# Designs tried in a protein design chat: VH-VL binders against o60147. Part 7

Target 1, 175 residues: o60147
Amino acid sequence: MLEKNKYLYIFRHIQTNQVLLSQGNVLKKTALFQLPYPLQKPVAPNGMRPAKLRKDHWVPLLKVEFPNESMFQSVFMQLLNYRKYRSVQPLTSDLLKLPIPVRRRKIMRQEVPNTIADLADILNKEKFPENSVRLQLSDKSDSEYADWPPSVQIDSEEIKLSRGFREKTTVDEAR
Short names: E, the ipSAE of ESMFold2; O, the ipSAE of OpenDDE; V2, 0.75 times the mean of E and O plus 0.25 times the DockQ between their complexes.

## First folded at step 8 (VH-VL; framework fv_lerdelimumab)

Design m1 (at its last look DockQ between E and O 0.11; V2 from the best seeds 0.00; counts 0 for: pae O 9.5 > 2, grease 18.94 > 18.9, placed apart)
Fold by OpenDDE, look of step 8:
Structure m1 (fold): chain C 175 residues (1-175), chain A 118 residues (1-118), chain B 109 residues (1-109)
Amino acid sequence: as target 1 above (175 residues)
Amino acid sequence: EVQLVESGGGVVQPGRSLRLSCAASGFTFSYYAMHWVRQAPGKGLEWVAVISYDGSNKYYADSVKGRFTISRDNSKNTLYLQMDSLRAEDTAVYYCAKGQWSYYFDYWGQGTLVTVSS
Amino acid sequence: SSELTQDPAVSVALGQTVRITCQGDSLRSFSASWYQQKPGQAPVLVIYGENNRPSGIPDRFSGSSSGNTASLTITGAQAEDEADYYCNSRDSYGNDLYVFGGGTKLTVL
């Protein structure tokens, strides 16, 4: 099985903390369609969708290795659904009290922890074999955003940040 | 109320093409993956294809891969299945189904019959 | 592709309990969903995600799982429960994303 089919990369924007999901270690321009706001040039403020993908503005947040493509596809699709569903949920009273620009910024800051929590929730609902899913984080402390099931093995080594993509490691090539 | 209404079924000869449509209503169509599932006469259910909420991802059963194309128009709340190079074994009632959290199909249409015969 | 196996036919006396079982390697990794299909009708979701019932499904329907198996149980079968029942899950082998069982015809006596 091709490595691209079993690896999930999640990227975060270095300024806005927006999150993009990627199949494989290279962020594609089509990933921008995951962002909910209208296109802007050159980079839309307050979480709006930029017209162009600036790979240098995105860094890997985490890497997930799945046992096979089917499991990857399941989790990937669910993550997208979770994000969409959350986007249409009513805002909390606290957020509604804030001006729109401030509100948007605050929501954007929550994308990283929410995405991590979503991933954990999805994996908890699956019955994957113990230690069959390998999770690497750019920041180990991010793992604290959620409780992980026994199927998830959190790597002790943090992933190295590489803007726009994550290079393959020797360990990955050996698998 | 969620409604899914299939159309486009009919009788065709082997090797021909047919395009099915599924009109969706009663839910935010653009937020959900949509599926095609078929059932040959007197047989069981067979998953055919899925398309993600925004159409960016498509997956097919091996039995139809390379011949069928799933697509959607979110502005029209419509799901499509382009069926090319049809075979006798493609004869079935074709259902469109709404995906929910990629776990299950919570709503089904009534189906449209496709008959492939010489 | 992965395969889900069901008994082709089972019977239950009116008011009694029946269990329909689905078996396959995919069930070790993914939750099953169950669908009821009556003659000439579209399938209807009756159980998903271990033991969840959609709105409108009677509480006599329940789900369970163990190892590589999933089961649909009808406690106190009614005449209207006579139908075909299909299990479904994701495909752990990755050839097809989804796989259905062969279906079980339930007869209520």
Scores: ipSAE 0.007, ipTM 0.567, lowest interface PAE 9.5, mean pLDDT 85
Fold by ESMFold2, look of step 8:
Structure m1 (fold): chain C 175 residues (1-175), chain A 118 residues (1-118), chain B 109 residues (1-109)
Amino acid sequence: as target 1 above (175 residues)
Amino acid sequence: EVQLVESGGGVVQPGRSLRLSCAASGFTFSYYAMHWVRQAPGKGLEWVAVISYDGSNKYYADSVKGRFTISRDNSKNTLYLQMDSLRAEDTAVYYCAKGQWSYYFDYWGQGTLVTVSS
Amino acid sequence: SSELTQDPAVSVALGQTVRITCQGDSLRSFSASWYQQKPGQAPVLVIYGENNRPSGIPDRFSGSSSGNTASLTITGAQAEDEADYYCNSRDSYGNDLYVFGGGTKLTVL
């Protein structure tokens, strides 16, 4: 690449609410490696890694702008690892009471709040300069899942794109 | 009483393969992540791999990635480590360890020795 | 990526207090756990979550943390406490998700 990647893009699945992290504004098929490996074949259980990427099923959750590549790479790697730690947690007593399909859905539905909380936890500990990191959300109320450090400036404008982070062009905006 | 019993260690030549097993009892095996941790003779502890409670997530230390495969059979309460392309640096006692909250290892087996030498 | 540093050896007189330290950048983010290993034996968890003691571990064992440093304290050391002690933490900066310190050999004089 000619330019350093300074942006973190986070996508949410429209049905399962699972989360994918991306270095680019369009998901690559390799992002599917972040999803759990299918336990049973030939049909992957709901929420497991599918055979192919359905880009129309993944919508923007949030975007983070960093002033440099070093800050981006640190936060991106840490956030991936936080997700790995959560993926290897033991079953809790409340989850043990649930049928397996219900348990799986409950775990998947926590990915959005958990990812946002983890991002904020990382940013609170990294001690970046005040207002050096810009956060933009598709649903601004999602910022309430965490307490944000002074380094984070939350954009007042929500992400309004229908697919990925690429802006949809109209004839009036095609200039 | 929680018990973890490793087996399958031995002497093997470089480039060969070996499969370790860990028999678990005294707890509900399918509720917990399981780990392999190794210790070279006279050296410290080194984390090797983890597998989630249902086997759908697996992660490896860089030193073994691509050569080792962690797996589990929850119907047999058994954890496995398939070790391919073994190197002299893989010589160690291999411990099976039970994960708790992905923060620490609350129970350990007594280990099985793997020696890789020509 | 991150490493955990321990002094390789420490001594304590019988009945005295000793502190074993563990330092690393990962400890700013994650709590330490501590493992005791006697010669020819498997490790045994003695402290988790920085300062929690598993059932059956004597109350003379305690933990603490500050910044990037975690400490294991043994108050009133006994001969049976002579062992190697390892700290462990998660490491979010690399693919080696869990990292052990190099170990500290405690000698009870």
Scores: ipSAE 0.745, ipTM 0.892, lowest interface PAE 1.1, mean pLDDT 88
ESMFold2 (binder alone), look of step 8: mean pLDDT 92; pTM 0.943

## First folded at step 10 (VH-VL; framework fv_lerdelimumab)

Design n1 (at its last look DockQ between E and O 0.04; V2 from the best seeds 0.00; counts 0 for: pae O 4.7 > 2, placed apart)
Fold by OpenDDE, look of step 10:
Structure n1 (fold): chain C 175 residues (1-175), chain A 118 residues (1-118), chain B 109 residues (1-109)
Amino acid sequence: as target 1 above (175 residues)
Amino acid sequence: EVQLVESGGGVVQPGRSLRLSCAASGFTFSYYGMHWVRQAPGKGLEWVAVISYDGSNKYYADSVKGRFTISRDNSKNTLYLQMDSLRAEDTAVYYCAKGEWKYYFDYWGQGTLVTVSS
Amino acid sequence: SSELTQDPAVSVALGQTVRITCQGDSLRSFSASWYQQKPGQAPVLVIYGKNNRPSGIPDRFSGSSSGNTASLTITGAQAEDEADYYCNSRDSYGNHLYVFGGGTKLTVL
């Protein structure tokens, strides 16, 4: 249980590229409250918060292992704050020129790179010990969205994705 | 149009100091990390240093660590490289390059030549 | 620091396809970027990420990666493609370092 508390998983929606943060490899229903949009019955891509969590619509984007839970909690809370901050910022003139559906799509497309960049920025500021944080990506090219501090060691192996849950494990392979 | 213009190069004796500047335009300078890359005559490219968009983080190649200092003035859209204790092996064309959070350099200046010789 | 290795020189006939390969442990964790440099000029980004071309770069340039390698492919080489090509990636040794390959001189025959 303690080991799970030091793992940050970031999930992306397979259609909308919306991002959810998770402590551990299992998404909780409460994770949907991370999305800034009102609850809507239709599932995104309408740019709305889904009424129900469909786990099978979410895949792991990246996994971060911290030395301890305290470090995890610090980074997790900061990530939420960064997201909140962006949500209250005025829209740029470029975005305002776009129709609402196009604007929403564009914003959603930026969630993944923005979240990755946020994570890197937070870790840069935290100044954790060298190679104390392990980062694993589902797609290693996603690391290109940010410069990572010396505290971050990027795994050479990508996450083996299991739709609806988490990375594939030995148990998953046995199914 | 993105433009990067290096200046400050010249001939200097070993042990002396030199300060390079890179004037940036055509983009929001304060949003991007900036790099210095050098190239000795007839040799390949060598990464020298990087500074984050807000100047809060700086990293150097081992070959220049402790001798070179990268800095920036976002109000002036200018990148700097203070080079102290110069050595003959520091002789190179020095390029400023635009980064982002990404690991590539999408724009380069034309470079400024630094020659360290006795 | 991590090293990226390239063949120092390769040749290609006009209109033919050539692949320039970069190898290094850092490429297991990071994508490569590729730069073209002609004599007396500054480097120019030609490929980054999986297979992204900046504006103005011809579509004959493409990128790929496998394991600890990254490759730049020119499909239908033109005379103007004769240049030095450098790969780049982050250093894997934990420092916020970047590393270039030694460069490959491409001759178009």
Scores: ipSAE 0.031, ipTM 0.673, lowest interface PAE 4.7, mean pLDDT 87
Fold by ESMFold2, look of step 10:
Structure n1 (fold): chain C 175 residues (1-175), chain A 118 residues (1-118), chain B 109 residues (1-109)
Amino acid sequence: as target 1 above (175 residues)
Amino acid sequence: EVQLVESGGGVVQPGRSLRLSCAASGFTFSYYGMHWVRQAPGKGLEWVAVISYDGSNKYYADSVKGRFTISRDNSKNTLYLQMDSLRAEDTAVYYCAKGEWKYYFDYWGQGTLVTVSS
Amino acid sequence: SSELTQDPAVSVALGQTVRITCQGDSLRSFSASWYQQKPGQAPVLVIYGKNNRPSGIPDRFSGSSSGNTASLTITGAQAEDEADYYCNSRDSYGNHLYVFGGGTKLTVL
């Protein structure tokens, strides 16, 4: 009787490229707990956990359909943990020499490729059945951040970015 | 020479609070994630909590979540553990440990004993 | 499960080779680190990653892994190697980001 979720939604921030994971195509305010704790007198407001979820600032990055809720929950938990591990590791010397606002911006810019690579790594290691996981991207070139296992079928149609999950796609045809 | 020195342990009644400190020296404290790991008498090691290099991310073992708070003051090179609503099962030696890039703990303090008893 | 399982005790004759094992589902995803603890002392890192030794750790200590199992091998065990040994890894599946095995007491005969 209970609706069992088997969908993963991933959003990116339109300015900072921070990433939020979600069970639904509408972000809940509790998703903000995935972002770094607000620091006193922040030097980069878009690099912090905002006080309010601005839904107009977050757009779909990708959507994943799993065969069942159990597989979804396993991948969702693992993906959250991969992000947590990165957040507590020491930084490289190149990053440490930067002013704090610039450093945070560079770290945030890596969230999209890192999250996509982590998802593929998890799916490769979990050995799901062939073609059992459907992946849809807002920008299909983002699939190039990873090598996908045979279990993944990448949807030919991009997510249309608009209010919620949709947006018109613009194609520039060279002559 | 890396050095981590814990303090603030003692005997306390159940339901009370303690605050542990870990003074760090010999490395740039603000570059590294820091951990608390505990060991009950005669038992093994149990990871307790971690805090990121700038304090913006904190994570806890389920056994302490909601009762313990990890924090740091990078201007004082000090790591803290605020332990509220203490229980008998929290009795342990508490170690602070330095995190490292490959997700291991390369340096540990000497530990401070917390005893929770009536 | 997030648990790492170790045998509670193992013995080795002086100068012989011993292997201490650690098993858990997270070891399929993440390598183990190994810590030596002598009575009344803090743990000391002896192996991290696949088979990396920190500076100052004797080359008789080595690590290996296969599937869900990690191993610490001491070749030519010495009296000073008598200690408790803990494996540690990241936890892919639970809220404990880091988990330790229960520890193995090594006795050098």
Scores: ipSAE 0.553, ipTM 0.790, lowest interface PAE 1.8, mean pLDDT 85
ESMFold2 (binder alone), look of step 10: mean pLDDT 91; pTM 0.941

Design n2 (at its last look DockQ between E and O 0.02; V2 from the best seeds 0.00; counts 0 for: pae O 6.3 > 2, grease 19.3 > 18.9, placed apart)
Fold by ESMFold2, look of step 10:
Structure n2 (fold): chain C 175 residues (1-175), chain A 118 residues (1-118), chain B 109 residues (1-109)
Amino acid sequence: as target 1 above (175 residues)
Amino acid sequence: EVQLVESGGGVVQPGRSLRLSCAASGFTFSYYGMHWVRQAPGKGLEWVAVISYDGSNKYYADSVKGRFTISRDNSKNTLYLQMDSLRAEDTAVYYCAKGEWDYYFDVWGQGTLVTVSS
Amino acid sequence: SSELTQDPAVSVALGQTVRITCQGDSLRSFSASWYQQKPGQAPVLVIYGKNNRPSGIPDRFSGSSSGNTASLTITGAQAEDEADYYCNSWDSYGNHLYVFGGGTKLTVL
């Protein structure tokens, strides 16, 4: 069976540590819909959805390779739903004691470990074949946020791209 | 005593709009995600929408996406559902419900009836 | 994977035990909650998590789960238990977030 490998790309914001999930190696502006709605009006960065995508603010966090579209779609949709689930949970008492800017920063700082833990939880509960899913991280120590099932092969090479998952091209510069 | 009271239901023609309200009391409204759930006559329960504690995250069932807007005013302890482009299949009792951690609804209002007919 | 399936109707003799089931793929990840609804009334939460009862729910109501199946058990069914029962879970697999089962009408004979 000739199936093209599918990749899940996950980006981290360089300042807030928020996470965006992507089907492609370049973020589309529509990925910003994963961020919270602006509460009132745009002001200094507070983790809310910006008007424009700043690709220089988003760096690779991890990449997951699946052998087919079905496995990719299942995991991608589940990850999106886990993130939505977390976003609608009640405030905890420890968060309520914090000034609002500090509270927002604490919530955003948990997105990286939470996303990694959720990915691992999904993969542990799925019945994927051994070594069928390849995981590559920008910081290999981030794999320590979770226990990984036998279906996952963690790549020993870290992601070392300077800005995104795409290599630079000269096509647009030749015009 | 925790209470949720819906209002704003009525009879309306297809294509028109209605705005539902849900008044909350007896708990700190701004700590919780809030939901709308509906039930067509003689049918089961259907989840409609959720809004996070501060209103920064909103999600909708596919059947209402693009037509309904959930919102809240934490200073007034009130949840809203703006229903535009109403269709006959939107006819239902609309409940507001208080969300809890384990994705369950611990408190429900008594509902408000929306009838869409011509 | 996004649907929760319940039998549409179940009967029990007064004082006997009845079990209402709910099946769906999301139940592997998230426990079902259970709601009782009597005619003309709002739903009432009777079981959440694996087997937690809200205050005011009689101890004859219990829950259990295994794999993708959750169950609501009523031991010593009483006339006032006659109602519709809905399971609900967060839908981790679908394009929407929360799903209810189709409901089970319990008749107490």
Scores: ipSAE 0.681, ipTM 0.837, lowest interface PAE 1.1, mean pLDDT 86
Fold by OpenDDE, look of step 10:
Structure n2 (fold): chain C 175 residues (1-175), chain A 118 residues (1-118), chain B 109 residues (1-109)
Amino acid sequence: as target 1 above (175 residues)
Amino acid sequence: EVQLVESGGGVVQPGRSLRLSCAASGFTFSYYGMHWVRQAPGKGLEWVAVISYDGSNKYYADSVKGRFTISRDNSKNTLYLQMDSLRAEDTAVYYCAKGEWDYYFDVWGQGTLVTVSS
Amino acid sequence: SSELTQDPAVSVALGQTVRITCQGDSLRSFSASWYQQKPGQAPVLVIYGKNNRPSGIPDRFSGSSSGNTASLTITGAQAEDEADYYCNSWDSYGNHLYVFGGGTKLTVL
């Protein structure tokens, strides 16, 4: 029996720092529906949801390997719920004082640390077996956004980026 | 190998026009925004213009708005900069640059010199 | 128009660490990119984003940000690191603009 997909990839937009969740390392078009902002024409980010998914605008933030697909799905759905919850929360007074474009960018900048923190929180609650979840980050310093439970093993190696590829792999190198 | 090669530079008088070209190779040209960046002699880098991957969106520095036009031909893997009403202050090496992730510039050409002088 | 401010010149001894700082607003500093330019050559991207290093760039180059500043750090400066360094960021006050810092000339002693 083939092993089910148990990999979570979190991507960030290189400019806006918006985040997208993905099962596997390839973003689907439907991932855009994760974005809480109105649809706009794509070019340089303007705090909007692009009309089309430009996969080359999204870089892996982190990779998570779960013991099985069920655990993956549980965490994935919870992450989406956390994000949805935040999207409907009232803005702080400080944010309201800012012009809309600036406000949007500021909010978007928080998506990465918030998402990472969410992930850690969810994993803390799930109480998975020790070292059963493998976490690899594109930037190790991003792990500092949260305290990780014993179930999480942080990989010493960072996700490597290569030109034309979101993640450098042996297969990619052979091309 | 990813490469950008500028051409079209030269000496022109003020008020004249010049068209620069940038030939791209080694990557899927139509997937990426492209930029022009210039550098006056002995000065710093100045962003000039950007064009989206499909040419549908263009943005310019204030210093060149209304005078310069950025365009591209994806079928030819070529970026262009039409420079009209040239001024002395437009004298610079003009670089074409590939937008990576549509934000920064990961590949630069070697530049082409434009000299505007009476 | 928004500007990024850099020190015009800094020096570092061989093998020592130097930090080049780019001063802007908090929004821009977060997404700064850095370019190295040697005399007579085109700029080369050395750092982008938070701390991303393109392929081919030595690991002695690193990026960081704090508040309204972005920094390029060279840990263990080499003679070949002598160059001009420019920071860049994206600005969107009505118009989408890319803004370069004034550049920093790094001398390796």
Scores: ipSAE 0.024, ipTM 0.573, lowest interface PAE 6.3, mean pLDDT 85
ESMFold2 (binder alone), look of step 10: mean pLDDT 91; pTM 0.937

Design n3 (at its last look DockQ between E and O 0.02; V2 from the best seeds 0.00; counts 0 for: pae O 6.7 > 2, grease 19.3 > 18.9, placed apart)
Fold by OpenDDE, look of step 10:
Structure n3 (fold): chain C 175 residues (1-175), chain A 118 residues (1-118), chain B 109 residues (1-109)
Amino acid sequence: as target 1 above (175 residues)
Amino acid sequence: EVQLVESGGGVVQPGRSLRLSCAASGFTFSYYAMHWVRQAPGKGLEWVAVISYDGSNKYYADSVKGRFTISRDNSKNTLYLQMDSLRAEDTAVYYCAKGEWDYYFDYWGQGTLVTVSS
Amino acid sequence: SSELTQDPAVSVALGQTVRITCQGDSLRSFSASWYQQKPGQAPVLVIYGKNNRPSGIPDRFSGSSSGNTASLTITGAQAEDEADYYCNSRDSYGNHLWVFGGGTKLTVL
């Protein structure tokens, strides 16, 4: 297995806080299909942004290194399922009273903490070996969105952010 | 390097017209919405208008609706602001700003001064 | 359109921390962006989104938000940080408008 295939990157949209999952630190165009809402023309106003994936609008939220690709794939698929399930859940009364654009943005803002919580839940269930999963966050405080199992080792260093990707480190360059 | 250079400012009398231009470089101009933002002397920033990446959508602040027209020529990487029926309160430095997504302005020009006075 | 409110002026001692706060209903729906403007210069984006800094902006600048408020924090203020700071957001109910705060003049002592 290739070392790069065991890395999960979760990207956050810089404005909407929508999240995309990625195998590796490079977003693919197909990642857009992960979004809970269908791809549409810009909502407000229409036509203000290109239809193509704008990688520079996404920043790494967190990076997870798994022991192997199999574990990565398992967690990746589960994350997608969690998100899908959440996207089809009935809206709360509090959300329904909001205008549609506001409601959508409210929901999108919750994607980050929800995704983090999902990840923690999945990892708790998986019962991976202790300290076998390395977690690095762009903001260490984001780790507080969930309780992490012993399998997760949280890196003391934060991801150095640039638009659309994580800055390369010596370790990254060696891989 | 992203550059935005405004031009066309000057002194005009009330009721007259003026056309501002903004020359853009250093990025794919046709991919981004562009904005005009103005700042009256000694005052704060005021959003004026936006035009979508392809020019198909335009929106204006209430204060300039019906008087100002935003346009762009993507072949020339240029943004325009046609200002008609100018008023004293339109006196300001006018900035062109590059929109990023639908939310913020990541690059600004140095501005061009428009003075409306009798 | 909705409005964003800022304190007109704040001061901070060199090396100290200062927080500039913006308040408005639009911030419930949209993330704030912050712009630094020095005398005679164009505004410069310093913070956008949750807590993003454009390239070239020192890490002493940070952003936060809560409810209908957004804040720009300068941790370890430098003399060159003396400037006007404007918050901005889209207007949830203003027909695609953008709204700026009134600006905050930061004096570094």
Scores: ipSAE 0.024, ipTM 0.562, lowest interface PAE 6.7, mean pLDDT 86
Fold by ESMFold2, look of step 10:
Structure n3 (fold): chain C 175 residues (1-175), chain A 118 residues (1-118), chain B 109 residues (1-109)
Amino acid sequence: as target 1 above (175 residues)
Amino acid sequence: EVQLVESGGGVVQPGRSLRLSCAASGFTFSYYAMHWVRQAPGKGLEWVAVISYDGSNKYYADSVKGRFTISRDNSKNTLYLQMDSLRAEDTAVYYCAKGEWDYYFDYWGQGTLVTVSS
Amino acid sequence: SSELTQDPAVSVALGQTVRITCQGDSLRSFSASWYQQKPGQAPVLVIYGKNNRPSGIPDRFSGSSSGNTASLTITGAQAEDEADYYCNSRDSYGNHLWVFGGGTKLTVL
């Protein structure tokens, strides 16, 4: 029997530090819908949705293994919604004082810590069994953005892949 | 004094289009997300759509996705809702509402009535 | 969308205390906000962020929450408090992002 998806993959953009959520270990073009619409055409400001996916611009941030598909789907849906809520927040007073390009860069740089904090917030509110959720990070210090519940086991080994989440095999077990 | 004034409601046949406007004053419009919320006659409130402060993020309730388009013109302090392929179930008073940090609606307009009937 | 369930009607004697409840799974994750709507009028925010009152809302209005339940309490109910009351929350699981309860009609006897 084919195994149902139970893995969450999170990517970071190499320049902007924006975050994309994925069910697969390789980004699909549809993941670009998570990025904001271009404000001015034909020229899109930095950080806006590009016309095409540059897979070489997105590197692993973290990977989460859940006990089963239903737990994965619950967390994935919630995390997508958390990101949407943040995208429609008002400007803070400290952001209002910044030139628009600087403001955008500062907002984008918060996506990594914010996404990690949101993931932990969701997991703290869920009642998953102890050590049932396995978290692997590209930079273990990123775990310090949040307080993790007992359900989370943080892998001691960092993700060392520089392009996607694929190991040095032709086929990942999740795909 | 924060004010939100909706306009553009009316009676239309199913399948037709209508554009709603919301004129904002008394606050810096370009700092806040804006929402549309509707209420069918004798029924409760239903969230319809949101647009981020700069218009770069837009989200819709499933019941209107693909038919309605939220937009804003920050130079005119105006929020819009383009409603295409209207159905009888879209009959409602449409309110514009100002979003806040903790994701509540602190100010509402008076609403504009949209009636979709044969 | 995650439902927010409210009782359709509640009554209170003038000057007495009433509690209007709102239940839903998303309330485990997100604070409720509460809106008062009088006949023929737009909704007005009365409580946000669990128990914050906007300026101009009387201190007889308060909020609380426990588990998947949020409550709006009116202490010393006045005739002018007769209205429909809606809870609202972000949606943890659905595509609607913001969900309103069905509303509670408060009658002040």
Scores: ipSAE 0.748, ipTM 0.887, lowest interface PAE 0.9, mean pLDDT 88
ESMFold2 (binder alone), look of step 10: mean pLDDT 91; pTM 0.943

